# Designs tried in a protein design chat: VHH binders against q8cch2. Part 16

Target 1, 325 residues: q8cch2
Amino acid sequence: RFCGSLVSRTFSFHVSWRMEDPLFRLDLGWPKNSEYFTGATFCVAVDSLNGLVYVAQRGDNIPKVLVFSEDGYFLRAWNYTVDTPHGMFVSGTPFEQSVWITDVGSGPYGHTVKKYNSLGDLVQVLGTPGKKGTGLNPLQFDNPAELYVDDTGEMYIVDGDGGLNNRLVKLSQDFMILWLRGENGTGPAKFNIPHSVTLDAVGRVWVADRGNKRLQVFDKDTGEWLGAWDNCFTEEGPSAVRFTPDGKYLIVAQLNLSRLSVLLAPPSGSIGDCSVVSTIQLADQVLPHLLEVDRKTGAVYVAEIGAKQIQKYIPWHSRTPAFGA
Key: E = the ipSAE of ESMFold2; O = the ipSAE of OpenDDE; V2 = 0.75 times the mean of E and O plus 0.25 times the DockQ between their complexes.

## First folded at step 4 (VHH)

Design s34 (framework vhh_7ubx_2; at its last look DockQ between E and O 0.54; V2 from the best seeds 0.00; counts 0 for: pae E 5.1 > 2, unsure alone 64.9 < 65)
Fold by ESMFold2, look of step 5:
Structure s34 (fold): chain B 325 residues (1-325), chain A 124 residues (1-124)
Amino acid sequence: as target 1 above (325 residues)
Amino acid sequence: QVQLVESGGGLVQPGGSLRLSCAASGFTFSRYAMTWVRQAPGKGPEWIATISSGGDTMRDDSTKGRFTISRDNAKNTLYLQMTSLKPEDTALYYCARDRIYDYSTGTYELSDVRGPGTQVTVSS
């Protein structure tokens, strides 16, 4: 049985000969209002510009989307047009913020990628609500797992979590397909449960290919397969991936191990080998699913479906945002 | 005119070695990931190895340690070095150019470009 909703952890050395300080510490004071976590918390997104944290959870007759301040205070919630949320992303300018939510399953709004304004009003729907599909005109989805929106408005969608498509789709700001990669499989540019997607600072798209226990890497402009990392994931595949703001590290979640791994970011050329710098071992059955990194502060927010909460990790020894330029 | 032409196949004894080549023309070879695939009679295609434009590689487990993919961008040529060949390696081997989005034309290729292949036969 789960003991409680609060877990205190810091990075630890796994071998005694490594004498480096921890990179992150748990913020025990976040959130201030944990009573609003009433279901399984599947995803989290951060509005770094306005200091807002969006959380999506699953459960019957509960608020599906929660909004917190950066300091952890509950602000508002909504649930209309959100059935079975899986992934989230925040995009936009200071004057026009957007929250994107992927929705899965057979509910009325399932198999969609939806855009909301910051108040929870539905603005855009991609896919056919309630109907899975493989089509490209119109574009359909089968359990879309997550997305990433670049500052140009171009979008990267991983489609999806246990569906038939197993693909990475790039869209223009006008939602036209620019390129796509994937089908079910283990070879290059094939996927088994493509579950998380992010960009690095040098124009590479990274996909957590969870069922194949690897990260795969693509050129953001051309869709070229650039390589894969599997040697850090022999026990379990990544469920989530994000870069730190300084571009030095990747943060990866491994769901059933209840573990976060910190990997060294590769150089701009060949991606080389995967190197684990540090780990955060969470309590048993916490089950970190997806995560987000605040681009301004370097804080890491982790959605924990087993613990039914979001935990915040902050850079160690920082008086100011340690990852800011 | 985009073209891929494989060579270097033939008859070899078990335990022998071959180096396959794939000569590319009609496109900028250095911009593309390249792949070797094989197909035995009566079987579906089997992926062997892929090399990115930057030189990162992935290979199938069944031939790891025996087959090595490489490329020479100055010669527009893809290679497959095969060692310790076995009768089960008998197949048609072909190279394929991966697809990319071409911003200069605004088009994305939806399928791979492949060559006609070169036969490898391993028999005593």
Scores: ipSAE 0.336, ipTM 0.725, lowest interface PAE 4.5, mean pLDDT 87
Fold by OpenDDE, look of step 10:
Structure s34 (fold): chain B 325 residues (1-325), chain A 124 residues (1-124)
Amino acid sequence: as target 1 above (325 residues)
Amino acid sequence: QVQLVESGGGLVQPGGSLRLSCAASGFTFSRYAMTWVRQAPGKGPEWIATISSGGDTMRDDSTKGRFTISRDNAKNTLYLQMTSLKPEDTALYYCARDRIYDYSTGTYELSDVRGPGTQVTVSS
């Protein structure tokens, strides 16, 4: 009669809530000269391959696009064919870089998604310049908020920063509509101010549904609704969303709270509920609008419309190589 | 052929419970988000709940505490558990596949394929 005492090893998962060291710190050395920010900075994009940071700002008779190095040096600017920039994204290969800008202006270049080369030459226009609309053939926009281009060249556009449209559109590389989701509303796959869009490494499209105070998730291939996060956004909806390069976390901006939140990314499968890992409280009225993550360094650039600047945050674990003196 | 067939409706007293079922056929059920909708006489369709292929749910606040959506992918079946039923819950209940507009076909995919519905009547 071997009474095997099942020693119930109570694995006390002491989740030592170690006050995890802040995941990010402010880089006060970027940019080298802040005097180039002459307007409200609305969006930022990063060319991780070439170490470039693109900034779009609003204002009269000012450069609309600024280009900085990763180290914070001003390189160039352009102001043509951009009315009122809202979102920005850089895509490309080592051989060709494309800068995409969403334009919400009422001028001759407004209500469009435009592609520029690295020199600032206009290469492609999606939408009808100067005309808002709901059309799909030809494709029209009304206050397109942001876009994301994946490695295959497929595009995801959120169209509806307070315009006629509240939709997520997927385009092929040749700009054909593959699928469309969304109408105004509170139900699944409905939007109220879809404001930001990104992809994760497992093929899910994440949309910041700002007005509904939630993130919604879709299958990139089919457009199927996969889930939503709302429990982390009870105070204010997300204005921006990006993943860290390792795919472990989401970085989210909440505009009026002047807050950045770091959320735990869900595993493959169910989306579940969101979990806040860390928060960065910014000063009052800084108003972080959109943000971008450098895929190489993990640095986070935040467009702050209230403070009229771009701030760079660097991961704490990134040991700056001690340049040996 | 894509087909949805709702069942489980009937007459129930206030405070009672019902479990609705929706049998799906003609498509890969496990790859689609599924939705329950109801329509009362003289009213428009009302969204109740959606469940993703992965089991994530979104629910309308009016029924969130009383109704539960679930699915069994192995059985190609969607469920709606209803509790604490009220006269206001009287409606024709439909299951539907999630709507996706496919530009290649120029049509909202047949995802709007609703079953014939099952009648739920709550009456004392």
Scores: ipSAE 0.761, ipTM 0.891, lowest interface PAE 0.7, mean pLDDT 91
Fold by ESMFold2-Fast, scan of step 4:
Structure s34 (fold): chain B 325 residues (1-325), chain A 124 residues (1-124)
Amino acid sequence: as target 1 above (325 residues)
Amino acid sequence: QVQLVESGGGLVQPGGSLRLSCAASGFTFSRYAMTWVRQAPGKGPEWIATISSGGDTMRDDSTKGRFTISRDNAKNTLYLQMTSLKPEDTALYYCARDRIYDYSTGTYELSDVRGPGTQVTVSS
């Protein structure tokens, strides 16, 4: 009938009243320096030991990685050897923390998983820079989506975000493949756009199998398939998954629904079906992509590609020890 | 030697029921996810259902309302309960175990672990 167009909406002064959930509240005072969000903010990672928040954004002629304090102050930026960031994770020893970034660009730094020190210096490169592939010797990537590094230094990588690969790769601290699962498909241990990866408190690997509208779960030591949740994702698949530090809840993003969900963690043993505790409905244009949980405070940082911002949610209750007492 | 042996197939009328069994030996059955796969005449293999070591299941949407996968770890046996059988369910039914990735060699185990299959024929 009529020629229609998408109408841009401005955020209301009272957005926080609608976006709060019983377990979390929006920190309206974070960040202090939002003017540095000049591109589409794709991912966020937290250095809980040093109180730092890393943000990666996409765009031409802008800094690709921003560093904020947990109190919201801009500290520094760097953009060397980062083309098109997708996922980020902070790991390291108590003496030195590092930032891992997945790069999905078609440029000279793309199809890689790269480790940077706190100053932004490149320390390690996994994959072949600028060359996509399916190979295992050497390990190649095609649009690696995200990674998780546990306290032992063992690494879990999901590859890829719309590429040739649909797999979950476990690496040792020395970057040797310990096990690998996945190919394109809808069956168990098959993926369609494995987009986010995390560990729970009882040795299970959780993958956001976005294109298949489900979470899949694997044993971290063997790679054996343990179960899947699809009943919470009938409208859209999860783009991000993280556990709260106490291990009681999962936080999941559904990008095009502009929604965050808090889910009950399953007990040790069977995975069962998904149970929703609460939801945070964001405005339609926000588009939450990936998120990270501060292991020390329980704060949730959400990278919102449509709104070009990071939002910080803080728990109403006091922080609990990660993995429970 | 790792072995899987299926049984319980046969000729059944449309609307009938059948229970397939798969006896496993030569490995620690309780540690592995186990799968049922079928292959109809002139078609490629089709995944039916998988059950984890903990008993969690995933089933193909086209059959999940009629087929149930289960396991008995004490007996090293995998089961497929089939109800409301249709002529289109006519196939050779296999049980299978996932391969292990061996990082020391950079490859999976040399052989697929599948049984010889049990024939299911649905006709009047």
Scores: ipSAE 0.638, ipTM 0.840, lowest interface PAE 1.5, mean pLDDT 87
ESMFold2 (binder alone), look of step 5: mean pLDDT 76; pTM 0.751
OpenDDE, look of step 5: ipSAE 0.005; ipTM 0.301
ESMFold2, look of step 10: ipSAE 0.246; ipTM 0.671
ESMFold2 (binder alone), look of step 10: mean pLDDT 76; pTM 0.749

Design s35 (framework vhh_7ubx_2)
Fold by ESMFold2-Fast, scan of step 4:
Structure s35 (fold): chain B 325 residues (1-325), chain A 124 residues (1-124)
Amino acid sequence: as target 1 above (325 residues)
Amino acid sequence: QVQLVESGGGLVQPGGSLRLSCAASGFTFSRYAMTWVRQAPGKGPEWIATISSGGDTMRDDSTKGRFTISRDNAKNTLYLQMTSLKPEDTALYYCAREGTYDYKTGTYPLFDVRGPGTQVTVSS
């Protein structure tokens, strides 16, 4: 039953602000079926090819993965072999898309990175279910935070969200380690809670080094450290990072400030310093955790653990000429 | 044949300055991040600064106001400019290339190549 058709349904009111951002606006009509957000919503992933939005939430005896259409309608849910979801990413061929989920639970499914088909069937498990570890043969995880899968099937995983590991791992499409960077620390290529990972259009890997209040950048082919941005994060570290589809901006979540920052992408070469071009101040205590950008539409989906919701932000049409200041 | 060789160390008075050099050979220097590390007698190694292939730098907070890392890719040379030197800066200074994953051993070494170091002594 749809929420709008039930006269006796109790509605939760979300604390929200009218957004006055030149680049993005809140879609108040998304989702249509918010009643399915029965737990804390930790991550979101987008299948741009099929117009699907995947949401993972935490809680006992509730569905852990929810599937919505890009228009906001609830389609299906599952919880097979998902304990405590943290991050997720949709990947695959144009013919078959799959969803990857990182699991940080202490139960039998935790400390894993798992691949599901579009129906929720488990098709691959990385890590040892229920066993945290630092080992590389076989590869073990301790609270894996997020992953990114590129168009070649190569994977980038950040491990971990408050565990003993503080590393970035690159895997081949056949799940062999190609390179690995990181240990606990404040120096270059050292991390404190590597929380989010993404790629830019020019072959650089970006990591949200949340505890160190910075973004760090690496060459995707070699793993060499290319630079870091800390000047935008003095109040709060980044919890999530994604590029807009045109590659012009980064969208970064700052969890405890309930804020999204829109940053200007650096050119190829030197990383330099961070430049903030816009901010989206969310309602107090919504706590934006992880986010995803629809590669087709440029829509930004934000998982808000404090508000138990996903919010959708859509690009504005420009009010000024394409060229100019 | 990968080699790093440091130079420019020596005895300097407190408040003085030194410029250390690290000459790289046997690899494509311009493609790698490079690091300066120091080790004082009886102490463990202490990271000072790193510079990326593109020239972006990261420095330890305790020395960043006095020490500057730079590189000259045409000369395959890494530099450390040290100012306002203190007796506590007395150490062996060496340059290193950050380690990477070795699939054959299943390990991530701290450095995959480093130099023998150049001694800096700060005293009156």
Scores: ipSAE 0.423, ipTM 0.780, lowest interface PAE 3.3, mean pLDDT 87

Design s36 (framework vhh_7ubx_2)
Fold by ESMFold2-Fast, scan of step 4:
Structure s36 (fold): chain B 325 residues (1-325), chain A 124 residues (1-124)
Amino acid sequence: as target 1 above (325 residues)
Amino acid sequence: QVQLVESGGGLVQPGGSLRLSCAASGFTFSRYAMTWVRQAPGKGPEWIATISSGGDTMRDDSTKGRFTISRDNAKNTLYLQMTSLKPEDTALYYCAREVIYDYSTGTYKLSDVRGPGTQVTVSS
């Protein structure tokens, strides 16, 4: 059985929406409670096991973290020790899922990567709250942009979103540095604003090297540079990168173009060049920042800082017969 | 022991071509990205090109139209094909392996994984 992102059919019946070769469609019924988006929505994370969607937003005197069901119902919100959220990732065991949040800026909780349980209780803090730095013992951050946690509990963190650091850090489940790559630059394994990080199905780490207008790829075990894609990003660098659950496609956001692209995943062995399969042009000033893919459904949730909302895109399904049409 | 040994340099006229080789030993060459760098008289090292284990390449924009990096994993050898050479290409050319820090043991690992170089001189 197959569904969703595996369909590469195109249609143009909504030409006024500037859509191109859509493999996904907007779920107009999600969320049910958009009135809770009272600030700029910077990131989104999905708990596929429990059907939960976490959203982080910025602003004074508003709830910083919102929790929705996958069906779009608001469930709860909290403000525990989050000043300026940037990236989020849900990880854990089948019995207990947790949400990690990267916190940027000069507030008292900034320059940290923090773990919260499902109730919003702070469980772990990486970095020094309120203090930026380049140090490795203890590990310090300067505007940590995003993280990814694999099934072993090993973590991949990209640091920094406009800070002094331009690096990819791998941590063990006990938060010890396993390897580190990166410094400011344009050469291989050098970054300029590493903004998003994810894993593919074959043990490769993908980094959105936003300022250099490319994706870079690394071996997850060694940190060895494997290749880069720049040919799809001549106008604007990637702000977010995620794989579809089947591993066939990458979903990438280009923030200042208000655009989402679906790219063909490279075969095993080499990275090669980027191939665009589908493009979704959003309205001007929507500004897609970071996104997440539901591992169970293939749904794509997009945090849109200009529009102050999360949009849900679902894989395009075969036409269903319309009653009376 | 890890060793990198460059060869193929020499004196060449402007517009000429050279192919540099780097013979690797003491490590699993096929698993590492490999890099060519050069150092001109009175200047610091300048990155030229890198090739991944899978054959993907990245080259400096100023030379990528004239220089091609390649590898032969069966021979543990890295190559740099240089065409349309200019006097400004006069430099010591050396190959290098990327250094990876391993913190799982709580120790810093620094490896001198750079060759001694091969001199390229382009006559004025």
Scores: ipSAE 0.485, ipTM 0.776, lowest interface PAE 2.8, mean pLDDT 85

Design s37 (framework vhh_7ubx_2)
Fold by ESMFold2-Fast, scan of step 4:
Structure s37 (fold): chain B 325 residues (1-325), chain A 124 residues (1-124)
Amino acid sequence: as target 1 above (325 residues)
Amino acid sequence: QVQLVESGGGLVQPGGSLRLSCAASGFTFSRYAMTWVRQAPGKGPEWIATISSGGDTMRDDSTKGRFTISRDNAKNTLYLQMTSLKPEDTALYYCAREGLYDYKTGTYPMSDVRGPGTQVTVSS
């Protein structure tokens, strides 16, 4: 038997023939309790310090937030105060981790960015629950898509997923606006469906400007526009963007192409043009939406709205993580 | 005070070239993205090109094959090199500094710092 085993994978995984050596492999043993994926899985966040994986799913009368161990075991779930989850991020100290969830629903909890403790208790609400808006004092949202929280507690929010605002907002730890960029448009620092946001290792904010088929890059301290990449996204814009923990690569998802790409990170200074290292082609119905990288292990978790699951990809030369769950 | 002053405009024949300059003063020029914008008679402002502090550029698709934006941080000067000029390029050209959020007022400045402009007229 010497046919297809080199590139063939289960779960309709398809590796580009131009990729000589894939950096990641699918963990076929994760999760252990996939029966809890009862709705469309929209986002995933990782508590790398405690070895927890948070998943948010959509559906009526089901638990909307699921908590798994990094080893794939279901631990607990919540279904209160979450209407229509879109993006999520874990932040906090080693002694107190919290999960933030963006909510794009039309119900009483929609158009908000909400903070929950590890037990699922709501501890902070940003935005006006149930009311979309453009206001800055107080800050309002219209379909907030995703957020990123850095180690200082400063926050970066992209607003939105099909809403009218089309902006990137930086908040202090105390939720004051530090800087804001964006309006609807195709020019520099203008967006059409800003869908995902992350930081690199050298103080740059990266936004998946999905409708404009590009990534845009900003200085984290000033909000200054630094550059953009469009040459890798001619067929479809990126829906998700994250850096590997070593800062060498970006991982992006293109939803309707059912594709993940690994891109080479630019050096400090210039942004330049996008360079593709490898491409992971999934079956057409999988639809990767948002993803998260475990900062400790380098594992990549992908929320697949069409397949209604989370898949875990591990680096070929990854370290063994502590159990911790 | 923050100032931007454009120069280098004038009358040129179709197919000709011009280099516009924008002299900046009153701020740390090297830390800001800078933009060229034009406004033709009876039309709204049209974005042409932006250059980041690190030298990365974004250009409007309709002009990017003929126009090049550049900067000289030692001289606090922004440039626009225009080639193969057409009658439809006739406009007032002005430079602008990217606006930043003002934490003191709680507002994003909607008015960029802009120069008075330099007139470019393309005619036979």
Scores: ipSAE 0.539, ipTM 0.809, lowest interface PAE 2.1, mean pLDDT 86

Design s38 (framework vhh_7ubx_2)
Fold by ESMFold2-Fast, scan of step 4:
Structure s38 (fold): chain B 325 residues (1-325), chain A 124 residues (1-124)
Amino acid sequence: as target 1 above (325 residues)
Amino acid sequence: QVQLVESGGGLVQPGGSLRLSCAASGFTFSRYAMTWVRQAPGKGPEWIATISSGGDTMRDDSTKGRFTISRDNAKNTLYLQMTSLKPEDTALYYCAREGIFDYKTGTYPLSDVRGPGTQVTVSS
């Protein structure tokens, strides 16, 4: 959507913008302490206000959550009440940030969406630990894949990463269901492995409908289906989706293709067809799974399950506006 | 009062065409995704096509080459243009407003807003 940032802030209409693509470059100096990536790194979340990067990894007898500085230094790790992490999101006020983790394990902490404070203390549990289900009162999950928390505290959860549920759930800040969309299928507002969820700047919810090889879009207030993009995903569905802070681009991962794509945000009114601006081809077997965008810097952090690492991509020309100080 | 009323059905020979209409009232039609569904005797409902508030469409693969969904928000009307009709297209066709979570009941109605349907019979 055109408004928060002009095209001239990212590209000029001069031929040289094509020579400067891709829009992002790999930060070879991040992280400083990669030796802590001892397991498969499934998700990443960013606390832009405090300059922290949270990483969740899987494996036996290892810490499940790692905390790094935005400059790449390892700070701490914890493993409290996490079985099999899948998705993660940082939310809260400048005075208190929280990290949310979706858990898809078959163990005692699985089939939950859990909130931790910045110290790693468990604050809230959604779902029934260790019990998968379809129920709404109380809300149950079956392999919840990811969540996104709005600045208002409203939550968007996609459930399920291979489970019985194939749905998008919106919760109030008090964890009451506001609306819900989805069941297993290929039609509109039906999903097959809803894997990632994000908001754009204009009140739309975007879901990576991975098994159906498409992105689907919904009105955040009503849950109404607004459209879908499948033309960019004929070879493989998207595993992750995020917007750049200026709202101009989407960053999408395609796991088995080891590829990241930068897509143009749709114009006002309709969703239309997907347009690829640039592509970042990673080495084979890297397997980008989920990613996060730093709201302050526009840096893209990619969790790569095959390479067992997080990579940081920096905007080549950092003119993305800060969305709060 | 939320209401949907279909029209345009009838008896047609194979290879023929029909344009179905669905007149909506009692809600802000332009804000909702709308869908066409058909149901043949003894079978469950089969989704045909959906159109978003912005005009984006999704169609079932088996019919998308022959059926086109469209809308006129000024007239609060949904359309289905059907071409190259086949005997297997014989069904009751009804329009529906996509359901959203009903906070009051704690349930997800897939589509509780639908009309009585318009019968399409293709015979040879």
Scores: ipSAE 0.552, ipTM 0.814, lowest interface PAE 1.9, mean pLDDT 86

Design s39 (framework vhh_7ubx_2)
Fold by ESMFold2-Fast, scan of step 4:
Structure s39 (fold): chain B 325 residues (1-325), chain A 124 residues (1-124)
Amino acid sequence: as target 1 above (325 residues)
Amino acid sequence: QVQLVESGGGLVQPGGSLRLSCAASGFTFSRYAMTWVRQAPGKGPEWIATISSGGDTMRDDSTKGRFTISRDNAKNTLYLQMTSLKPEDTALYYCAREGIWDYKTGTYPLSDVRGPGTQVTVSS
């Protein structure tokens, strides 16, 4: 029986039905202004309320943050106080959304988690610009990989894109540490390159523990370790993790395998083992790094560092008023 | 008053089996992740296995083929089933409760809530 893998459409106009993902299809018409992808595209974040897509790329003398409409049109760019972007997340109120960017550079803006308004003005800095560290008062970072901000403004940061901290930090909306988990290791609540972080619909924090080839799960209120999934990642660890808006599926990237997987959300009560629903096999050397899900449409945006592009995958049901109804 | 009391240790022959128990009191046992740790003479503590509140487990790679962690929430008891015991498994075995974060110390001060331990000696 055929496995149902979808081959990357980066270098193909046409795909057979046998290579289609059952849940998602590539939007070949997005973006309209791909000429702005002049560097390696490391992360993507979505403002679902205003229909904006933020893209961060690396390189000297190029615009580091690009803003597109959800329909694919380039709107603006900025480069101020961004050195080496790694992860991004959009948060805020319906009338004032902001973008958070993790910066892993060795320059004057690096080892920080920074908040910008929609125009690119710097609003908040966490960490010590240009100085890596392990300190907690003030909070310091060593290559902060990604963050997730919930609707209350509480935030979850994974600090470990190759740095020494290997930890998950929960902050209140006023940036006080509520709980912290992690140190370098293979045991429960220990990490090796914690690379991506997200929340599910039932109060659990999911961490892509990339170097340990697993996802780890924590209670969002206590930081209690709830379980781990390693059976889907025997060849390579996950670089990115997000839930679909209905909470039914996880979308995970495996960078060096150039692969996206759609995983079934765990049943109530326990984490159990990982179940693969479908796989999207991208062309060799595309290298999906981080991804984001539009909470309004269910569209999946994938930052591909090898291909130097963002691909948009849309659910088949996106042609109706709501994804998954 | 939080208490953890281990039992089930003893002298066992190489290749033998042993089941350790940890009786918990003074807290809602079913809501905490629980851990088994061992300490051999002259060595530091070594993590063996953890079980979550929901029953999910993680075990150290060096022992996971021989040791199984489980819990009985109705009895407030944690278990460690040990099989194919080797002389190198000789140690004092402790159970521990997951700690809570303390911002001022930057640690989980309750992570050191351990019982007095139960001695396992593997020898002919």
Scores: ipSAE 0.588, ipTM 0.826, lowest interface PAE 1.9, mean pLDDT 87

